# Ledger of designs, part 56: VHH binders against Flagellar brake protein YcgR (ycgR)

Target 1, 263 residues: Flagellar brake protein YcgR (ycgR), of Thauera aminoaromatica (c4kar8)
Amino acid sequence: MAELSTPSPASPAPLDGGRGDELEKFTLRGARQILQLLQDLITHRGLITAHTGGGHSFMTAVLKVDEERGRVVLDPSPDPQANRRALAAPRLTCVTQLDGIRIQFPLVGLGEGQDKGRPALFAPLPAEMLRLQRREFYRLQVPLAHELSCLLKAEDLARKPVEVSARVIDIGAGGVAVVVPTGAAEFVIGGTLPACRLALPDGEPIELDLEVRNLNRQTQRNGTEQLRVGLRFAALPRAADTRIQRYIFKTERALNAKARGGL

## First folded at step 19 (VHH)

Design ND3 (from LD83 with T58K)
Fold by OpenDDE, fold request of step 20:
Structure ND3 (fold): chain B 263 residues (1-263), chain A 121 residues (1-121)
Amino acid sequence: as target 1 above (263 residues)
Amino acid sequence: QVQLVESGGGMVQPGGSLRLSCAASGFTFRTYAMSWVRRAPGKGPEWVSYISPLGGSKDYADSVKGRFTISRDNAKNTLYLQMNSLKPEDTALYYCARDLDLWDSGKFDIWGQGTQVTVSS
């Protein structure tokens, strides 16, 4: 009887800083707010995934907030190698969830030490903390079978208007990620793509304006280069928002049902 | 129902070893700091050892330092205390306790029934 190792809940990946402007409104920088949020993590006994870079992470917890010394006390990993990586990292990216809210914050200047003879990791208080509700950060990975597409109205290198049909790979309340062939159009971060058309399975395409937020070149296994474009909904009508939310909810429910063996 | 159940106590000669276990149920074990506390006859409770939620931080009373080792298996919801080089003064009822605070030890909200350890010649 092979003990089905319940897949360790996938450590939430850090949100890429490229969404900096959009995330600013959700970023806390006040000293009192930061202290309160850290205290909330302690009170609710939140476990934290600390990312050290290079695809490595370890589980930790805020054990104490030392206001007098301006530092946080973190639970070391039982794995000495993880602790070595953490201490060698110029920055930790800490990610956790509290009552459906994603919390993300950087720690810089991590050190090992002791408090009253008790070993721990210590870091200065974070300068900022990101607090996002689920609706604000959740991205549904679009099943391939749904064949979601977005018609992008963009410009080529000569600034001629071009239409590019892009496959949607993920969708959330705030936007979509799409893949396009390299060279299909010129995309500028911060640029607006007006009057684009998002095709959902449940009806007519949704016309909307999109803002380019990030660009990532990806090389496929077959050697083909693709461009991943992160797009924010710049202007979304209420009816369109409702349709998008409905699609996400319905799809999530179906995926969860399948995962539970119900289908 | 929140419960802690100790086991592994017994009688041993000076210099001997015992391993205590504490089975936890009714709460998310991996999110709590845990401690061992002992009570010797005619004495008050004495804190023995602390372990953080993930087990990366351990602490010991001076009286047991170098002889006792605390550990935990979060997958099994179990706390352990390996006791080596036992002395007559280690004779006590040993309790598993859930720490109220994650770092500041000394306050506990849940206790087991205890397991008796007797060190005698």
Scores: ipSAE 0.877, ipTM 0.959, lowest interface PAE 0.4, mean pLDDT 90
Fold by ESMFold2, last read:
Structure ND3 (fold): chain B 263 residues (1-263), chain A 121 residues (1-121)
Amino acid sequence: as target 1 above (263 residues)
Amino acid sequence: QVQLVESGGGMVQPGGSLRLSCAASGFTFRTYAMSWVRRAPGKGPEWVSYISPLGGSKDYADSVKGRFTISRDNAKNTLYLQMNSLKPEDTALYYCARDLDLWDSGKFDIWGQGTQVTVSS
């Protein structure tokens, strides 16, 4: 682990695992802002992962923004199958980073054609572009040794109260993801879990209300099934926010120091 | 530190073939559109062919369409030009060119020394 790692330039999955309301404040919808951000991608030669659905994606780039025709010009894949999937998809979800800022935007109406004999993929300008600072999308993968857990106050199938101690697998500024055994409780997206307790390594557990944002069933290689629950912090007290941010910062630094031999 | 090195030129009879290579170093090759440009004796530069950063779009001057094929291997940082059915008019110094513009060729900022192609009987 002595070598410095570099971030993958075009691997991030789309940020589409929650309600779009949380992301609206980071969404550009002005035509001039969208044109400028697309031009910035061209100028800085940003590589884009275009997701076509069904777990498929291909690498592309914005080659030109044609304001007069109201369209973007994309680099086709050298793989004809990737191009066929892209043209068949109802939309592309394009994801990239520019100077540490995550950018995501949809393209609809993708077509193939030529401009002055030069072939490419074309699409109308996107109606919106998501622009996030690293802090706004970063999720720390929690080391098992830290024993982070969250006591959830939920209900079973019969609507009776249950308490579930769940392992925290990642944590960010806005929430946590936890795992529970399938069937341990019933979770409803948009539901609120009041008075849960998040246990950090130092100090007393943090008492907080959580909102269920997503649910994902997972099957391990040994056949064990579990439920991944994405939880948003509701009305987080400032002191709790400070403790969470301090934990994330210290843990990230410690993990980076191990990767670099303690530099 | 940025460098383009062309190779593969030589003397060939009309109707023959050559494959030119261009080794790129000192920059992130796969994020640039690339072109081949040539200078015939006593003439100015003539654009020959274009390839997009990821290789999905290719274009050619009318004088070489159907005879030349541009390609790139981004894992090896190498640009290629396969030249078939060569004619005496193809005699030129061939340059690999990096373009600051990804689509509308014309802002070539880095060139190599070129590789000579001579087509003569």
Scores: ipSAE 0.777, ipTM 0.917, lowest interface PAE 0.7, mean pLDDT 87

Design ND4 (from LD83 with R30K)
Fold by OpenDDE, fold request of step 20:
Structure ND4 (fold): chain B 263 residues (1-263), chain A 121 residues (1-121)
Amino acid sequence: as target 1 above (263 residues)
Amino acid sequence: QVQLVESGGGMVQPGGSLRLSCAASGFTFKTYAMSWVRRAPGKGPEWVSYISPLGGSTDYADSVKGRFTISRDNAKNTLYLQMNSLKPEDTALYYCARDLDLWDSGKFDIWGQGTQVTVSS
């Protein structure tokens, strides 16, 4: 009986900094707020994934906040190589979840030392901390069977209007990711696509404006190239937001029920 | 129910070695700092060793430094204390304790029943 190694909970990947303007409202910069949030991490014993770059990360925890010295005390990795990477990194990206809230913050100036003879990692207090509720960052992977699509109103290289039917691969409260054939349209990061139509299974398509946030070229196994487009909801009517949230909730519940062996 | 259960104690000659184990249950072990504390006959409790949640930070009392090694296996919810070069002064009841705070509080909220270590010729 091969013990199915429960997949190690996927280390939450850092949110891509490209969403800078949208995330500003969720970014704490006040010294008191930052201290409180760090203290909350200690109180709730939150484990942190610290990303060092190059695809490397290690698990840590905030052990203490030293307000007098303006620094955080972090739990070193039991792996000396991870600690070496951390100390060599110009910046750590720390990611954790606390009570369904995603917390992300940078640390710079990491050093090793001792407090009262006890070894630890030390860093200056973060200048900012991102705090996002689950509804704000969660992306539902759309089941293939749902066949969600989005009609994109875009332009070609000649600035001629074109309509592109795109498959929706993930959806959240803030936007969608879609895949389109390479060359179907020209997309510009920061550009607005007006009067697009998102098709949900529960009714008529939702008309909405979309902002292009990221572009990623993907090569399929068959050698065909596709473009993944990350889109933000630029202006979403309340009724549309409700429908999207309902769809996400319903789908997530169904997926969880299946995962638990429920018919 | 939150529980700590020590094992591995016994009688050993001076210069001998023992390995203590502490099995934790009823809480998320990997998120707590853990300590060993001992109580010798007629004496108060003495802190022996500390280990951080992920095991990257360890600390020892001066009386055991260089002789004892604390470690943990978070996958097995188990705390360990390797004791080498044992002395008669190490004779005590050894407790596994959960630290109330993650760093320097010196306070404990959960204790095991203890395991007896006797070092005698």
Scores: ipSAE 0.876, ipTM 0.958, lowest interface PAE 0.4, mean pLDDT 90
Fold by OpenDDE, fold request of step 20:
Structure ND4 (fold): chain B 263 residues (1-263), chain A 121 residues (1-121)
Amino acid sequence: as target 1 above (263 residues)
Amino acid sequence: QVQLVESGGGMVQPGGSLRLSCAASGFTFKTYAMSWVRRAPGKGPEWVSYISPLGGSTDYADSVKGRFTISRDNAKNTLYLQMNSLKPEDTALYYCARDLDLWDSGKFDIWGQGTQVTVSS
């Protein structure tokens, strides 16, 4: 029985520096912006493909940002050979994705060491970070009149199952953002919400699994606190994907027509 | 549902070995740091070991250093604790725990039900 090696998801290849001029507008060089983006990677638990050159790469994560020392703490590879390659490389090209945005940044001066007795890789803060929003990650702002909702199957603080009807505020091919009342349920980033129901105007609700990607507390104009939850489609059937895409396209077209003065 | 389920506990003689397993479900296991924590009878919880998301960084309490080995298989969503040279003092309920932070917190947000380890002559 040949173990069908599930093809390792193709590590996103680094963008070739040859498009330097076109990418400049997407390159962050501000120290505060860089720190924030690195912190966002930590908060969202983003895994990074670190390219060492020669077609070699390894998976890592930013474990900590040490602002005082001006360095990032990276998760070493469990493969000692990968770590040796990384340390020998004059430059690492780090590639990741956060909320559908491609992030690419160089690390130079990689070293190994310990922090509080824990082994880690260390590098100075990157001088620049590339942030590319792909059109594919376009999220449509859902018109209020459409009243899109998603029934979330979540848990409360006591881990009791609870169903929360959430308003969908934006939708894309990769997921939805919803708003829920504060305290309606407990959400954990990286947690899966199984068998949720997305209600579209064109038919029956779509059953789907959702992964919590981000949480943001928002205060409404009236002073009411709400929780914005960013959700990724964890498993989307093809038919559901088609329906979602159709809705997005139709809605976008309608909005554009209205903006052009087309009644 | 987010869940951690420990297994592999039992009774062993001093100097014996056990391998604990923790099966994770309901979350992206490979993106979390994980820990083992134990609670002996009449004592508070004691942190035992830490492992980073990719497994490249590990840490141990002084009481178990050199005897215990933490590891993980991200493809199987499983955390392990190899315990060698067990001592009566290692008798405890052992919990698998998800670390709240990737590096500094020593705080945990998800726990298993625990597996009992008893070391006795």
Scores: ipSAE 0.872, ipTM 0.956, lowest interface PAE 0.4, mean pLDDT 90
Fold by ESMFold2, fold request of step 20:
Structure ND4 (fold): chain B 263 residues (1-263), chain A 121 residues (1-121)
Amino acid sequence: as target 1 above (263 residues)
Amino acid sequence: QVQLVESGGGMVQPGGSLRLSCAASGFTFKTYAMSWVRRAPGKGPEWVSYISPLGGSTDYADSVKGRFTISRDNAKNTLYLQMNSLKPEDTALYYCARDLDLWDSGKFDIWGQGTQVTVSS
């Protein structure tokens, strides 16, 4: 009746960057699990965005899982250029969504051919499939009016303790991204910042340990440099997790109501 | 309300051409494989042609291969059958059919009342 996947106009981007270790626990590698998930995509008629590299992608679908031959049957593009690009790619990164669950999997060894006279694209079954619930990949863009901040307990260049109050720009179940002035502290990818304090609007700050996952330099229009720091929650207590999820849910609900005409 | 409405049938001389259309409504057209099926007078249904959900794969019965072309416009929720070099043997009631199976064909759950194609002198 209704579409189970809703590809956006911008096409969903693959997940593989600085979140690799947090994603492993959601990666299916068992043959039976993979076959069942592919069959679920067929049953629910999920449309798939297949990324071929260089910013190119095309729409496809899994038409059949051929267990006897150990392969998937994909719907070719009606655009011959997309098909040529797919066949030239060493790997397709397939992305789709099933009942709000994000599915991502690689296909290697794509070929073209026929099965009983019907042309299609064929690939061996994927060796892995990523399956994420929305909570596991969603990042709320924090409204400026909320003034969320995180007190970072870091070190300066001389390895002296410093405290930096950083503005939170996005927040999800697994962490936050913050901005700080360049030079306010030294951050090392993989390093830990113990006993930081995340300030939410409806309570006292949450004490938590953070792990630095990525660093990006940014220059503002007035010429000042700042650093975007991606931080993971380490060993997040259940009570803290509950407060963070409540904040995300309430804020998203309020933003959705405003976007739908002030409900 | 799920509907398939065929049109474009008529009477044509042998060697002529017709283009059939099928308007789909009430379901997400682009996620279903589609087929044309025909019934000649006094005979059972004969599968004619298949097209995959996104239109990248097509297939035809041997009796029509090279003469018929199936296509779809997913933006307009419309399926087409271009029929060339028509023969008296092509005389039939032609149905547009929704297939629950994306690849192997044969699990048709919905079709319309059909459009008549008559090929005679």
Scores: ipSAE 0.735, ipTM 0.902, lowest interface PAE 0.9, mean pLDDT 87
Fold by ESMFold2, fold request of step 20:
Structure ND4 (fold): chain B 263 residues (1-263), chain A 121 residues (1-121)
Amino acid sequence: as target 1 above (263 residues)
Amino acid sequence: QVQLVESGGGMVQPGGSLRLSCAASGFTFKTYAMSWVRRAPGKGPEWVSYISPLGGSTDYADSVKGRFTISRDNAKNTLYLQMNSLKPEDTALYYCARDLDLWDSGKFDIWGQGTQVTVSS
C-alpha cells in the first residue's frame, strides 16, 4: 500500500466560514423558506449529521415540523451517551444533503420530552439555514501527482515578510486547503494573505488574496510535522473562478475514467 | 424489489412469549419509520407499534403497552417485535409495515405477507 491514508468523507463536516460574506447570500432567514426546507427534508427522508462539539456527532432525522409549537421533532439516538452529549451541547450544527444541495443549520435549546407518549428530541425552529448547490460546497481532493501549489505571502513571528510554497490538498469554488512545514510562517485565523499565487496546470498562476479560516497540526507517516491551512478566496474574479472550475471538472473526468477502466 | 418478510409466529399458551422479525430489502431501511400492524379474525387492521427511522423513538397501542417491545437493527435491515405475556386477544396475523410518515403513524405503503400468532389453551 503506497496510498496516503486520507479520511473518507463518510460524515459531512460543517462548512467553515459560515460567517463569511460569500456564504451569507446562500443563507435562508425567512420563516416560510425555513419551514418549507425542513418539510422537504422530511419528504425526501434526509438523514442528518448533528455535530455536538469536541469532534462528536450523531445521526438523526427531522421527524416532524411542529408549526403550532414552533419547533422541530428529531429522532433521538439509540445511543444514550450521544443523546446526553447533544442535550449538554450549547448548540447542534446539523449537516445534510437534499438532491445534491448541501443544507446546514444550527439548533439551539435542544430538549427531550414526549408528545402523547412518543419520545423525541425537540428544538425551536432554526433562525437560519444554509443551502448550497454542489459547486458552492464541493471540494476536489487534489491528486498527489498534480503537485498543485500555492505561493503564500505571509509573515514570520517577527512580522517580517516570508514567502511559503504550499502544496494544495483540496480546492473548491470558495478556497483551498494547503499544507506547509510547521513554523514556516505565522498564520492567524481571520488574517489576510494578499497577492498569493495559485498555480494551476493551465496557464499562468492566479494572483489572489486569501483569508486564513482554520489551522490544524498534522503528522505525516514519516513523522514530519505539517500545518494544514484552510484558505478562503477573497473577491475571486470571474476569469479565475472559470479556470478553477475547469480544473475541477477536468480532474473529476480523469478520475472517473480511471475508476471505470482501472479495475 | 421492495420486500418485507415476517417470521417468528406460531402457537403459544396464554402468558407465553414470541419474537417476530421482519427482513427488509430493496430500499434504504434506516430512512423509514416502521410499524407492526395486526389483523384479528373478523376485524380490520389495528396499529400495534411504531419505531422511528434511527430507532430512538418507540410507541405502542394501549392494548400492548408494557408487554410488547419494538426494536430495529439498521445494519441488518431487520425489524423486531418482542411479545411477552401473550393473551388470547393477541391472536392475529401480524404485518410489518413501512410508514411513509416519519412521526404520525398510518401512511403505510408496503406490507409484508404477515406471520400468524395464535394464543390458545
Scores: ipSAE 0.722, ipTM 0.892, lowest interface PAE 0.9, mean pLDDT 87

Design ND4 (from LD83 with R30K)
Fold by OpenDDE, look of step 19:
Structure ND4 (fold): chain B 263 residues (1-263), chain A 121 residues (1-121)
Amino acid sequence: as target 1 above (263 residues)
Amino acid sequence: QVQLVESGGGMVQPGGSLRLSCAASGFTFKTYAMSWVRRAPGKGPEWVSYISPLGGSTDYADSVKGRFTISRDNAKNTLYLQMNSLKPEDTALYYCARDLDLWDSGKFDIWGQGTQVTVSS
């Protein structure tokens, strides 16, 4: 009986450094805003997944915000081992949801103690809290079975116009990540690719302008080098946005259904 | 409908043990702090014990500390009170109550009907 290793919940992918600027607008750093959001979590009784690293996590809740002492009171795990891991971790990554919005924040300096004779975990107030509206930041991984393509209008090293058919790896409301063969075109971060064509399964390709936001060279297992290009939608018609959103929603639903039926 | 239903009460001799249960329905049980409160004849309500939403934090009145143990099964939406070394002074109607606050206990918004515990020789 092969113990089906339940795939360890994928550690939230490190927020790739290039997304840092885009995430900044969704990052709360003001003390008052942070306090309010923590209070909202209490009011709405939001449960929190606290990641301790190494693929480990435990469920907790903010029980109280102690403004006078500048700390949060957290519900300990009923599992002593989880608490030990939490206390040993240099940083907790806390993830929760409020009104469909993903909230993520770090806690550092976790300690155990008592408040009014009750055992609790304590941490200083987070320095920042990320509030991600799903619509803007969610990236659907495009299934290999349902390939999307994007025709990129770019230039080669000689500044000659070239068209490159790129496979879409992921798609969101704000853009796409694609893979291209190395040397297929020259890409410049911050550069605009005009009149590109995104092919969706539901109709004619969408014409759109794309801005190059990041470049990453990847070596495949077979030794082939590919270029991953992160692209922002520079100008997206409303009708195109609607189609993209519909595709994302439909595909996500289908993936989730498969995941549930395969259990 | 939000409901709490206590069970497990009865008559026991001094030094005996009982286990109370409280079945919760109509709300997301795992997100609420819960308490046991008791009312003895001719007395006001007395807070007995507190448990946090995930069960990692517990608290007890001094009168029951070391003798009673509060626990919860969030998968079963059930709150428990293990009562050991029972005394005649523990005779009361025991209520399961939902705490309004997650940490500051003392305010409750939902109560069960209670289960009678009688400790007598």
Scores: ipSAE 0.882, ipTM 0.954, lowest interface PAE 0.5, mean pLDDT 89
Fold by ESMFold2, fold request of step 20:
Structure ND4 (fold): chain B 263 residues (1-263), chain A 121 residues (1-121)
Amino acid sequence: as target 1 above (263 residues)
Amino acid sequence: QVQLVESGGGMVQPGGSLRLSCAASGFTFKTYAMSWVRRAPGKGPEWVSYISPLGGSTDYADSVKGRFTISRDNAKNTLYLQMNSLKPEDTALYYCARDLDLWDSGKFDIWGQGTQVTVSS
């Protein structure tokens, strides 16, 4: 991989913990793969955002992988307060990217010290590293004009079947987020909604099973309560996956073309 | 087009001070470790000082510890060497060097023309 002349943008916030099961297939746990990925960060001079908790973070880099001692060497911050926060944190969540690949990994047991007079931060090698292509973490904010909806086959308070047409607010490779009026149905985290129908602008609706991953109440400016429901695609057929990715790509391309040619 | 341009050298009496600068262009300065290297008359190159990419780690040759201070300003793409209590032994051509190795130093791929420091009575 050739060196780019411009720095990469700062990495986004860590991925949601509620997606842990979905992310396991992208998680490296082999020692050799972890060492190679860390070495790739060194070779390509990847800058890392290290999150220390409480909304705080600092920039760092992996300076060396010390395989014999089983540790990484990190660039300390020139800001002593950032270093104190890092050393006090129970773990760092490190986020970076390498040529469009998102990388996230924990570091625990961070300490300060020096090697032959050269100071640094040190941590044991991470036991796992998350490695994602853009398509695996990207969530498209659905344009309102598309009026994407998902017909949910859910239950009411009396556990009777009810169908709810929910507006899709974002969509990615692994699922959708929808909004429904509060009280339209009862949703249980971990519950499965079989045979729901996702309506994309072109083509027949996609029949798919959904799993409820998160629920958040939201109050609109007019005081109306609604429920944001995070839904994971279960057992998604290859053709359905292709169609969802095509929608995401086509919509991004259309939005980018408007930005280039008409804004 | 990678460039390193050193400046700030000159003639000074023993005990004096100088501040060297190195302007970097054509590459992403903050992702590289940097060093100062010097060549005294009749001698080969000698590593002087190291600074990590984000500036959190510094190191010095024993001959200059306590007298020289390396620093960098990543917003200005500039490396510095503050040289105090100069001795005749510090007389040399001083080079700013880009290091391919982020920690262990010694894989310098690019350096400038150097700036001459002369310390004499």
Scores: ipSAE 0.734, ipTM 0.899, lowest interface PAE 0.8, mean pLDDT 87

